# VH-VL binders against o60147: the designs that were tried, part 271

Target 1, 175 residues: o60147
Amino acid sequence: MLEKNKYLYIFRHIQTNQVLLSQGNVLKKTALFQLPYPLQKPVAPNGMRPAKLRKDHWVPLLKVEFPNESMFQSVFMQLLNYRKYRSVQPLTSDLLKLPIPVRRRKIMRQEVPNTIADLADILNKEKFPENSVRLQLSDKSDSEYADWPPSVQIDSEEIKLSRGFREKTTVDEAR
Short names: E, the ipSAE of ESMFold2; O, the ipSAE of OpenDDE; V2, 0.75 times the mean of E and O plus 0.25 times the DockQ between their complexes.

## First folded at step 13 (VH-VL)

Design od13 (framework fv_lerdelimumab)
Fold by ESMFold2-Fast, scan of step 13:
Structure od13 (fold): chain C 175 residues (1-175), chain A 121 residues (1-121), chain B 109 residues (1-109)
Amino acid sequence: as target 1 above (175 residues)
Amino acid sequence: EVQLVESGGGVVQPGRSLRLSCAASGFTFSSYGMHWVRQAPGKGLEWVAVISWDGSNKYYADSVKGRFTISRDNSKNTLYLQMDSLRAEDTAVYYCAKDAGYTSDWYFDYWGQGTLVTVSS
Amino acid sequence: SSELTQDPAVSVALGQTVRITCQGDSLRSSSASWYQQKPGQAPVLVIYGSNNRPSGIPDRFSGSSSGNTASLTITGAQAEDEADYYCNSRDSSGNHLVVFGGGTKLTVL
């Protein structure tokens, strides 16, 4: 069995800062269903889902390595659920005062801090062994959005991949 | 195999209380939100309530808010629905349903066989 | 307040194609999912996210959506497809998380 089930791949949108979670190093189009309503639907004041998955618009945010599949599944599902249940919480009065396009942009920009904070919250509630969960970030300053438990080891080296979590191929380098 | 088994239904008089249970197996219960959906005899489906994977968030249909309480015990893989102040219009088969979990949309990938609650004098 | 409207009944001849529709404002902001329910049985998910089919569901089932309308299509209907079909979506307003259509009884002739 490949160790794919031990890794959580987290992507962010290059313009909007929206976040998508993946069990694999390549996003599937169904990952878009993690985002609320289609962006252009007029009755969705907080609509944020693009019509199509443009893989070139999503870059690595962080990669999480878990000691086993059970821990991976638990944390992965909890992260999806944090986001799902956050989508039904009432909007703050400050957000409600904003025009819809500005409101959506502000909410989308907050997904990276929220995802980092959610991950840390989940890991602080779990009793994982010391240094058993390894985080590798594309921008190490993003780790400052949360306080991490002793179970977390943050890699000193940042993610060097520029096209998702895939290494550059000789074909990509020639293009 | 994923299984959801409801129990606790029966015949009860208006104004009384009843507690439903749903025993879950075949999946990691603590990783998924759970729902109650009901269906009156010969009628359509009506969503009743949801509880988050960890029990910290609960939401109810307006028709049952203030009367029904959803809860879960993750150590026992069991979902509950406490039904107070029952009315004739609460007569229905009550289904336990598993939230699909991985999308922002709300839909149910597995359902129990249901338990009948009849509220009648 | 957002409700989903389905025609109460539809018929199809064995081996022919039938389309069941679901309409409502909630579909402008949410995906539709579809459930098959046979008499005395629990509902079974047949389509989610408007056009995705769960593992184990025959490929004759497909879904689509546009604007405020979602559709379930059964291509080459079989006798075993005779059932009630329900759509559901998320209600993005108020205190309602989920809304269901009234259901469509499919008769396979």
Scores: ipSAE 0.475, ipTM 0.783, lowest interface PAE 2.1, mean pLDDT 86

Design od14 (framework fv_lerdelimumab; at its last look DockQ between E and O 0.02; V2 from the best seeds 0.00; counts 0 for: pae O 12.6 > 2, placed apart)
Fold by ESMFold2, look of step 15:
Structure od14 (fold): chain C 175 residues (1-175), chain A 121 residues (1-121), chain B 109 residues (1-109)
Amino acid sequence: as target 1 above (175 residues)
Amino acid sequence: EVQLVESGGGVVQPGRSLRLSCAASGFTFSSYGMHWVRQAPGKGLEWVAVISWDGSNKYYADSVKGRFTISRDNSKNTLYLQMDSLRAEDTAVYYCAKDHGDSSGWYFDLWGQGTLVTVSS
Amino acid sequence: SSELTQDPAVSVALGQTVRITCQGDSLRSSSASWYQQKPGQAPVLVIYGSNNRPSGIPDRFSGSSSGNTASLTITGAQAEDEADYYCNSRDSSGNHLVVFGGGTKLTVL
């Protein structure tokens, strides 16, 4: 069965360095459900789920091209689950020493390297064909957060931040 | 003494609500994600819900999603489970548990004694 | 599927070796932990990770894993080992965050 290529898009928040996973090259408001639930209304601590998506605050981190929907869905679900596992793990002793606002900022700043490491861990455990998965990064040095399996081909060209993930202007869906 | 103690179980009619509490002592409660696990009479263990260290992340089993709400009060070292729209199949002993394992699995190293919830009539 | 399958019952003669198995696809990417539960009591962790024993657990308990299967081995089974045994894992491919096996009732003859 011949299936369309599928893409995983990963965004980074320009201020907090939090990560959002997306099936599309433009974030939808529903992606905000990946962020922590607000602890207090109407003002929540930084990094909690905002009421509205600010698309100008989210920039490309990386994208992954899969040869079919099945491989994409497997990896996407596992990445979401890895994020959940990390969110409920015990705090380390170095985090416990920090005041809560500083602790939250440090946890958020770990999301980029952690997500890249988790992606590689998933791909190393999956038995995908050699060179079947293409990875493109906004900063190629970010590939150094992990060891990649033979299934992954890292694109020599970086994603240009001024163009985002899009190759051409698309008609944004009305909402 | 390191322990978890559940309370708030009882007999309720279907469609009613009940709130469970789990009192923690002897460890830094606010540094752990906390879980609820239940066991129906004569049946096995079933995971119910988890809440992150600060309460900002919550996850539920499909069987309870939309009906149960996990919460915590770190100033009181207490975990809660609000159970709404109770059904007969929710009848179980409810345990709270603490994970103290590594990042590759779930290692529930501390359990409470459990509290019985019976949904009948 | 994210289910963990255990045989519902197993028996062992006193002093003999027994193996309790836990099988599921999630075990390819998740460590299993093992819990002992005696009647009317809360579960207790007996093995975590591959072969780590919490303080107070006898060295006759050991664990192993291969592919999608995890095993709990009790060498020289004793009367107090009679209990229900549960494995658990992460649900790396499904919507269940934590998965328990159905449990194995061990009887010591």
Scores: ipSAE 0.770, ipTM 0.876, lowest interface PAE 0.8, mean pLDDT 87
Fold by OpenDDE, look of step 14:
Structure od14 (fold): chain C 175 residues (1-175), chain A 121 residues (1-121), chain B 109 residues (1-109)
Amino acid sequence: as target 1 above (175 residues)
Amino acid sequence: EVQLVESGGGVVQPGRSLRLSCAASGFTFSSYGMHWVRQAPGKGLEWVAVISWDGSNKYYADSVKGRFTISRDNSKNTLYLQMDSLRAEDTAVYYCAKDHGDSSGWYFDLWGQGTLVTVSS
Amino acid sequence: SSELTQDPAVSVALGQTVRITCQGDSLRSSSASWYQQKPGQAPVLVIYGSNNRPSGIPDRFSGSSSGNTASLTITGAQAEDEADYYCNSRDSSGNHLVVFGGGTKLTVL
């Protein structure tokens, strides 16, 4: 039997901190549809949706292993819904006081912690079996953005994926 | 004065297109998401679409998805709704509504007076 | 999409208290807003964030929430309060981000 894809990878843009969700360790072009439409064909560091996927601009944020594909799909779709909702949420008063470029940057900076928080919230609601979900983080400190349910086992092992969707080398580990 | 003023409504045949406009004044238009909400005659309120403050994100009700396009020109303080492939069930008063700018929930603190769209053969 | 349900009609005697209730799963995760609509007029926000009143809204209007329900209460109903009232919330179903209740026609007797 072929093993079903039960791995969620979350990537962040190295400049904008925008977030992409991926089933598997290789980003597909279609992942760009997760990003907002460009107004003036902006590229990084301005954010939005680039015309082309530059894999080398994305680094892994976290990896999640689910017990099965069904659980993966459920969480994946929920994450997209959370993002969708957040993308049109009202701006906070603090943001409204900021110039538009600064506002955009600040919003983008929140995508990583928000996504992590979303994931934790979703997993809390799903009530998966204890230690059934394995979470690996590129930066262990990112786990502090949320309280994780008992279903989540935070793996001490680091993600082996590096920028460009390649395996980490000794050079990469030294960075 | 803080206000929204819709325009562009009228009588059209099924299958035709119509473009609605909503002129905003009295507030920083570019800072807020904007919505279209419609109300069929004698019926309740139905959410139609939302556009983020910068226009980068757009979402639609299933009933209009693929047919309607929400857009905005912040330089003109104007919200638009392009309605294509109109159907009889699209007959309604169309309101533009301002999204709030806080974390208190999702609500509309400002409404236009609405513009009537009638789709009939 | 998720739905919000309201009683289609309620009545209240002048000076009495009436509660209009909205029910739906979306209310478990999001606060309700309430809108008053009089014939031939646009809706007017009367309550948001469960129990916040916009400027200009009389203090006889209040909101509450519990579980999958939200309520608008008018304490000491006035004749001018006769209107349709709609609840609203965020939709967690994904496609519809916003959902309205079916509306409640309030008659002041």
Scores: ipSAE 0.603, ipTM 0.866, lowest interface PAE 1.0, mean pLDDT 90
Fold by ESMFold2-Fast, scan of step 13:
Structure od14 (fold): chain C 175 residues (1-175), chain A 121 residues (1-121), chain B 109 residues (1-109)
Amino acid sequence: as target 1 above (175 residues)
Amino acid sequence: EVQLVESGGGVVQPGRSLRLSCAASGFTFSSYGMHWVRQAPGKGLEWVAVISWDGSNKYYADSVKGRFTISRDNSKNTLYLQMDSLRAEDTAVYYCAKDHGDSSGWYFDLWGQGTLVTVSS
Amino acid sequence: SSELTQDPAVSVALGQTVRITCQGDSLRSSSASWYQQKPGQAPVLVIYGSNNRPSGIPDRFSGSSSGNTASLTITGAQAEDEADYYCNSRDSSGNHLVVFGGGTKLTVL
C-alpha cells in the first residue's frame, strides 16, 4: 500500500557539504531556507542576489523509510529542530580558534556527520518497533557516524542515483 | 572589563515601537551567540530571541515572533532588539546575554544590567 | 512539555544544606545551568553543564542530575545566598531553543 510522507529524502551539497531535508524525492526552492549560509557570495549587503536552487548540485545522502506518516512527521519535525539548534548553538573552543572563513567552512563540512548523528539520536529516543525504519545510504560508511537502535535496518544496497533521487525523464534523456 | 550594557528602554503606549541596544566590551563579540531575555515585574525569566555569532541565523519565542527583530553589528560590538506592535504584556526588564557552551551544555555566562520597558495606556 | 518546573519557595537555616530542584523532559538529554538573582540585579551564572562552577563561585554550590530532574545544592548556606534561583536548559529536539524554570525564592533564616 502506497502511503504519502513516509519517506525522508536527505541531500548533500557537492561543494559545501551542507544538508537539505525533503519530504519528496525532488527538492523545492523553499528547501533553501534551511541553509544557515548562502551558496553564493553576496556582492554587497544591499546587493545580495536571491537564492537559486540548482538541483544538479545536490546529491543523495540517505533515504529513510518509516512504517507510517505519523512516525515520519515526528522524526522530520525533530530533525528540523536539531538543525535550528545547531545553526545558533555556541561555538566550541576549537572553532573559536579558527579564522572566520575557515571556521565557516568547518561548520558546513560537519553538517553531514551532524545530521546522521541527530537522526540516530532521535531514533534512539523514539520507541519504534524492531526493524521498522529502513535506511538506504549513498555511502554506507556514513552510517558509522552514529550508533543505531534495534528499530533501524540499514539497506545493503547503496543509492546509485547521481541526479538527486529523481529518475531521468524521456525529455532529460533526449537532451 | 568584560561587560554588556543595555539602553533604549522607556515608557511607551501599546501599538508603538522601541529599539533596544546592548553594547559589548572586553570579549570577541563576533565569536558568540547573543540573546535577549526578559523579566516582567515580580515574575521569572523568559527567553525572547537569539542571534548566531555572524548574524546569519535568528530565532524567537512564540510570544514575540513577527513583532520583534533581533540584529547585531559586529563592527560596533552592538546587539539590537527592534520591538514593534508592543503590548502591555511586553512590560519587563530586558537583559542581553552572551551564550557559551561546550560538550557539557549551553548557558549564559555574561548578562547586562537590564533596561526597563513599560507599555502602558 | 518543554517547561521546567521549580518549587516557588524554599527556606534553609544559616549553615545548613538546601537542595533546589528543577524538572522537565528536556533534562533527559540536556544538562541544566543555574542562575542566582538578587533583587534589582541581573542573573549570575552559578552552575553550568549540570555540575561545573564558573571562576569566583564558592565551592558550597554544586549541581547534580538524574533522569528528568536537575538539582542545585548549597552546602552550608550563607546569608548572601538569599536570592531567586533559576534553572535553564536547551531543547535541541523541541520548538523552543531555551527554557527557564519558574524560579525558586531561597530564604536564609
Scores: ipSAE 0.696, ipTM 0.843, lowest interface PAE 0.8, mean pLDDT 85
ESMFold2, look of step 14: ipSAE 0.756; ipTM 0.872
ESMFold2 (binder alone), look of step 14: mean pLDDT 90; pTM 0.934
ESMFold2 (binder alone), look of step 15: mean pLDDT 90; pTM 0.935
OpenDDE, look of step 15: ipSAE 0.000; ipTM 0.564

Design od15 (framework fv_lerdelimumab)
Fold by ESMFold2-Fast, scan of step 13:
Structure od15 (fold): chain C 175 residues (1-175), chain A 121 residues (1-121), chain B 109 residues (1-109)
Amino acid sequence: as target 1 above (175 residues)
Amino acid sequence: EVQLVESGGGVVQPGRSLRLSCAASGFTFSSYGMHWVRQAPGKGLEWVAVISWDGSNKYYADSVKGRFTISRDNSKNTLYLQMDSLRAEDTAVYYCAKDEGLRSGWYFDYWGQGTLVTVSS
Amino acid sequence: SSELTQDPAVSVALGQTVRITCQGDSLRSSSASWYQQKPGQAPVLVIYGSNNRPSGIPDRFSGSSSGNTASLTITGAQAEDEADYYCNSRDSSGNHLVVFGGGTKLTVL
């Protein structure tokens, strides 16, 4: 049995600290629809065109290996749901004291710790077998944003990206 | 002290448009996500739409996506729902609801009294 | 259609305990909140985050959650508790942010 689509990759934007989730190690342009705060201004009169994907601006944050695709899909969808949920959450009083552009920047910078915390929360609520989930972090200290369940094994090996990570594809060019 | 007052409901023909408003007071409107929830006569509650604190993020129920538009004016403490291409099944009392949401779940701590929208020929 | 399942009706004798249940996959990863609605009125929050009670809600109301099930318990039901009760939660499938149960009509005998 060939292992397909049981890997979750999470990427961090080097300037804003915003996060993108990917099914596998290729970052697609359509992933930009995940962003609560678009990287570019709207170009359409009554809508927003997706921001240009600059692959050189995204670095691996973490990689998760699941025992099977079903578990991967469950966690992936829940994590996407958490992102939508957080985008409409109330602001804390400290944020209200800041000018709107500074406020948005501070909110965006919290996406890394928030995403890691949300991943751990999902994994703690799911009853996965002991040591069945492998977590690789680009920076091991990021594991400290959360308490991990017994199902998670943390490795600090370098995250390997596919050759396709930097290559333009028909999918990446899709509107 | 927290008050949500809906307005703009009424009788409209199928295919036409209607705009609902919700005037908020008693809390810092600009710091909260706001929701529209509807209830058809004799039926249960159905979530319709949500808007983030600054209006940058909006999400809709599948039944209204592409027809309804949620918006807000933080300078006026007012939430809006623009309802286009109305159908008979859109007939309901529409509630404005304030979200005090938790990470683990949603809850609406305050609701308006509702405004009735009747889509009838 | 709601993705959270509630029984449409339940009855309880005055002063006795009743449990209203809400079931759905979203409850495995998200807490439930509960609303009381009396005829002609807007819903009122009675429990949030599975087991927290807002100020002004009597202590006879309590909540619990386990697996795919959330429960609202009224210990020592009073006549004024007669109402429709709705649960809500996040949508685990990602299609919606909020889902409601179909509602349970409580009759106090």
Scores: ipSAE 0.665, ipTM 0.830, lowest interface PAE 0.9, mean pLDDT 84

Design od16 (framework fv_lerdelimumab; at its last look DockQ between E and O 0.03; V2 from the best seeds 0.00; counts 0 for: placed apart)
Fold by ESMFold2, look of step 14:
Structure od16 (fold): chain C 175 residues (1-175), chain A 121 residues (1-121), chain B 109 residues (1-109)
Amino acid sequence: as target 1 above (175 residues)
Amino acid sequence: EVQLVESGGGVVQPGRSLRLSCAASGFTFSSYGMHWVRQAPGKGLEWVAVISWDGSNKYYADSVKGRFTISRDNSKNTLYLQMDSLRAEDTAVYYCAKDEGYKSGFYFDYWGQGTLVTVSS
Amino acid sequence: SSELTQDPAVSVALGQTVRITCQGDSLRSSSASWYQQKPGQAPVLVIYGSNNRPSGIPDRFSGSSSGNTASLTITGAQAEDEADYYCNSRDSSGNHLVVFGGGTKLTVL
């Protein structure tokens, strides 16, 4: 029997706050297809799909453990659909007032709260058993972007991926 | 007030190309996602493609992926559909449609009159 | 692959009430819109957000939704209501972003 993937990993860009969805705890280059097409050639403007994946720019946002692989696949596809839907919605009047670079930055900053809200909306509509979906966040205050159904158990421990150990500090004499 | 006018339809042979245009007026074109929807003779409505306000996001129906390209020129208030490798099954009236955007759904409040594309020998 | 199902045809006697339905799983997460299309014409929006009526649409048209079903109701049907009716929604789980129902031909007797 093979190990079945039942984990959703969501990453955040350290500078733009854009979001990438992943089936694995390490981003693959194909995740970049979730980012907007570059508008200018040959170099994409900030926030657009880059030529290379910079793994040092993407940090964990949250992780979700589902009851099984089919439920994971369903939620993953629905989240991708929400992102496509939002990407083609009309601009609000407050966005139209902004110069295009500022406008794009404001849109990118909405991705974290929007993705968390969309995840919760999907989970509220699914009929999963109580406490069958485990959610772990890098910053527990991010859970405040949504109202979670009884099926979701929010882990008390924050994500500490790639954290190292600090050895006992040696204090050198200074003048 | 709001006007959408399609053009560029006609009769073409299979394997050929055709470019449709949709001229928009009466609204801020550059703030809206724009869609193409088609209707084969005697059939229902079929969504074809969408493009975001600035053109940075594009999505297509599976039946047209790799053959059709949606684009826009916000300086001309014009939406385009480049149709390559045309097939008989692409025969339809092609409409451009404006999505007003209502939470959770698509809301096509204005449609053009349509332009007929016939793909036959 | 999410699909919206409509009955192909429905009849109503003049002045009577008729309900046209649209069913699909995507309607649990998406509001519905309804379009009237008369022969040789472009579609016209008659209901948006499942239950809102655009300006200029007669008040005999109303909409509702529950679960995976959206409905268009015409009370006091008139001869000019004879047309094809389509619903649409967001395709919440499929490769198509927008999905339309197959259409319902309404005949006013």
Scores: ipSAE 0.790, ipTM 0.894, lowest interface PAE 0.6, mean pLDDT 87
Fold by OpenDDE, look of step 14:
Order: C-alpha cells, then sequence, then structure tokens
Structure od16 (fold): chain C 175 residues (1-175), chain A 121 residues (1-121), chain B 109 residues (1-109)
C-alpha cells in the first residue's frame, strides 16, 4: 500500500473530462468541491458539478510522487489556486459566441491539458531537486502538454489503475 | 514588512570577482525562490539567475552562465551572487527579487533597492 | 531565448487613458506581469497574472492579454505615473526562466 500523504492523483471524469485532485488514490466526496462551476447543479455530463461522487466515473490521469508531504501540500494548494483563477477569468469572445452547452463542453475539455500545464508550471516554480518528483501518466502523450522541469522524472510505465479509487483495506479503515 | 537589501557592489576591474549579498526580512525566506535581476545604466531589466527555496536548483541567464553563481543561506535569510570573470557588460545595478508564481508565470512581488556593480579597466 | 517587445516610449495627457503593450511568443502560454520604475528607484510590481493588482496599486492600473500580447492600461493617468514600465513573463526557452520586455518610457503631458 502506498502512503497517501506524498502522492498526488489527478483524476479525469470519463464523460466530461473534468479534473479532480486527490491526495492518494481514493477520491473523497469533498473532492467535488474542486469543480469550478458551483452556480448550477445539473448532473453530468451536462452539469458542471455532479450531485454525487461516482468513483467509477473517474479514471486516473496522472500520479505524482513527491519527496515529502510538505512538497505535496504546496503543489496541491497551488493547483487549486490555479483552477480557481481560471474559474473567475472572463470568457473569451470566441467562447461567448458559442451556445452554452458547446461552451461548457469546450471549457471542460480544456481541464486536462490545463491541469497538466499548471502542474508543470508549479513544479517549474518550486524547482525541487533533480529527479525528486516522479510523474506517472495514464497516457504518456499527456506529458506533451507541458515542459517539465529537471525535478520531474517521467515514469516509463503508465498507470494501470482503471478507476479513481481502490478498495478499502484494514489500514485505510483505521485511518 | 518585506525588505530586501542588496550589498557588495562596487568598482572592479575586468576579470575580477565580486560577491553580492541580499538580506531578506519580513517573510519566510526559506519558502521562496529568489532571483537576481540587473539593469545596465540607462538600459532595461535583465533576468540573471534564480535559486530554489532550498537552494537545490539554480538557473542562469546565458549571459552569465559559467561565471556567476547564485546561492543562499536560509539560516541567515541571505541571498548571494558570486560573480567571477566579470566583464564590462556586467556593469549594472543588481537587484534581488522575491519569487512569486502565478498561473503560467513568474513575477517578482518585492525588489531590493539594488547595488551598483561597475566593471571598468 | 524568447523576447518581449515594447514600444520604447509613449505619452499620455493628464487624466487620459494610455495602453502599453507587450508582445512575444511567451505570452501565448504565460501570464504577464508589469513593473513600474521611476528614476533612481527599484521596479515596483503593478500588475501580475495579466490583470491582478497588488495591494497599494491604484485601480487605474489594469492589465489584459490577447494572443501573444499583454497590455497595461492606465485609465486616468496621473503625473506620478510617469515612469518606465516593463513587462515580463515566463520564458520557456533555453536556460531562461524569466524574460523582460525592453521597457516603455511613459511621459505624462
Amino acid sequence: as target 1 above (175 residues)
Amino acid sequence: EVQLVESGGGVVQPGRSLRLSCAASGFTFSSYGMHWVRQAPGKGLEWVAVISWDGSNKYYADSVKGRFTISRDNSKNTLYLQMDSLRAEDTAVYYCAKDEGYKSGFYFDYWGQGTLVTVSS
Amino acid sequence: SSELTQDPAVSVALGQTVRITCQGDSLRSSSASWYQQKPGQAPVLVIYGSNNRPSGIPDRFSGSSSGNTASLTITGAQAEDEADYYCNSRDSSGNHLVVFGGGTKLTVL
């Protein structure tokens, strides 16, 4: 079993491509609060925030192993901040020209590349020691969304986990 | 209040070395990257170097790479720039600047007042 | 390395609006920050993240971005706004992590 405290998992919704951040490979219900559009509560795939967490609808996008929990927390919080920033930015004229459903879809489609780019940007800022951060992706091609700093070692192996959760163990229940 | 105070500037001959210091206060120094930025007389700003929060990573502008060394002592809240093999074109006011990041960018929320380095034969 | 270009000089009448523009490929992927520098002084951050003002910066300062450009706008220029203005952004090329524009000297008439 992996220590959750230094592992960042980023999950993608299989329908909407929305992104959730997780400390460890078990999504919490509270993760839904990460979704940037709280004004309306329609259900996925038309909604921006599902009413319930369907773990089976989330697949891992990438896994990041940090040297320690402190570094994890730093990056985690920054990622949330970046997301928040995006959510409050005015929409471009191009987006405003689109019908609302189309617009929403387009915005959601950008979540994955944006999150990856954000992560890379944050890691470039942090400038952790070389090869101190291990990045594993479900799709290696996703690494092309950004330039990674020397601190990041991209794992040649892809994530094998197919869902955004793992079965609870006795250890997990004790925590 | 955040304060950055540079020191160590002066007049030096080409080929010589000089060490700059930047004393930081008013923030958790060890939590932030630090930069050196210089400005030649009557010219614009030029990024020089950056050091990570723990000093584990350093990056330099091509113009100074191999000659300048950025370092820090977090116990003293001090940033350093060791300048070796100085050239006339290194003449500038050198600023230390606090690193801050925002989406897809770096910026400097605080600057020192700078210290003048003059390289002249 | 990536470059950011600015007009070397612009002028604005007192109380009028002026826009200083920065252009460069890095701005397509990185947000710009802007610095004000008065003679004999250190630069002061006035805009970051394209359009965020630090505490203490007047609301007449604003930022915008489009494509490979970023702009600093001063709405209702004041005499004290006369200064050099520099844009910067992350540089994704080479060993440079940060790049500055050449600076724009703003004269308030």
Scores: ipSAE 0.394, ipTM 0.739, lowest interface PAE 1.0, mean pLDDT 89
Fold by ESMFold2-Fast, scan of step 13:
Structure od16 (fold): chain C 175 residues (1-175), chain A 121 residues (1-121), chain B 109 residues (1-109)
Amino acid sequence: as target 1 above (175 residues)
Amino acid sequence: EVQLVESGGGVVQPGRSLRLSCAASGFTFSSYGMHWVRQAPGKGLEWVAVISWDGSNKYYADSVKGRFTISRDNSKNTLYLQMDSLRAEDTAVYYCAKDEGYKSGFYFDYWGQGTLVTVSS
Amino acid sequence: SSELTQDPAVSVALGQTVRITCQGDSLRSSSASWYQQKPGQAPVLVIYGSNNRPSGIPDRFSGSSSGNTASLTITGAQAEDEADYYCNSRDSSGNHLVVFGGGTKLTVL
């Protein structure tokens, strides 16, 4: 058995603060189906076409390394499920006083803290070995949106990539 | 008092279409996600579809995906379910339900009386 | 088939305690809600968030949850409690958002 795809890559939109989840370090167009509020107005009658993917508008938020692919898939699917659940929840009373466009903007802004909180909740429900899940953030203060279980080790180094999870130059020690 | 009243059910032939409506009153309809749940005669409850407060997000059970379309008109406090390509197994009482939500779970605090859809030749 | 498992039938004598159970992996990460359904009627919420009772529901109804199991307890069952009981949770599989148990028919003897 070969272990593969042990990483969850989480991206943040630079303008709206919306979040996308990816199994790889490169976003695919189909990831846009995760968005509660499309970046482009729907042109089809049912509005189901994904918005155009501008990869330069998505920056790393968080990277999670799991012990194996099975744990990764479980957490990834649960996190996608949480996003769907949140998108159909009732509005809080503070949002009702706001005009609809302002209301949507505020909801979108909350996706970062909500995603981090949901990730922590999922990891707290799973029985992972101590220090078996490695968490690396672009901004370590974002870890304060949640209480993390003993299974999580937060990397002391922040992600320094401004566009995606790709390095500008490749360093290969085993050439 | 919260009320949900379904309508639009009836007898329809396989392959045809039917549109259900749910008229809501007694709460701020535009603030809540709304669901359709069905129950075949003598069987249990089966979740069908959900729509977010403004209609931006819609999710469906796999059994109806691509055939059913959920929609809402917040100006009329009305929820809809457009059912296309109907099959005999779609025969059920269709309920609309209001979700209050709680602790990452669904909490259907109010249900309509249901409307019967019979798909037969 | 349902992801949440319930026994199809259970019986209880008048005034006695009955416990109806709901089991599934989704309950590890989601709270359960319970619904009472009488013949020809819409379901009525009796418990939400695993252990909360809505206004108007008698205090003989209570709920609990541990691990992959949720339970509805009726202490001092009455004749009018005879009904079908359904649990639901958020579906953890990603294919559905909501999953219901198959239902338990409660007979009060």
Scores: ipSAE 0.779, ipTM 0.912, lowest interface PAE 0.5, mean pLDDT 86
ESMFold2 (binder alone), look of step 14: mean pLDDT 90; pTM 0.933

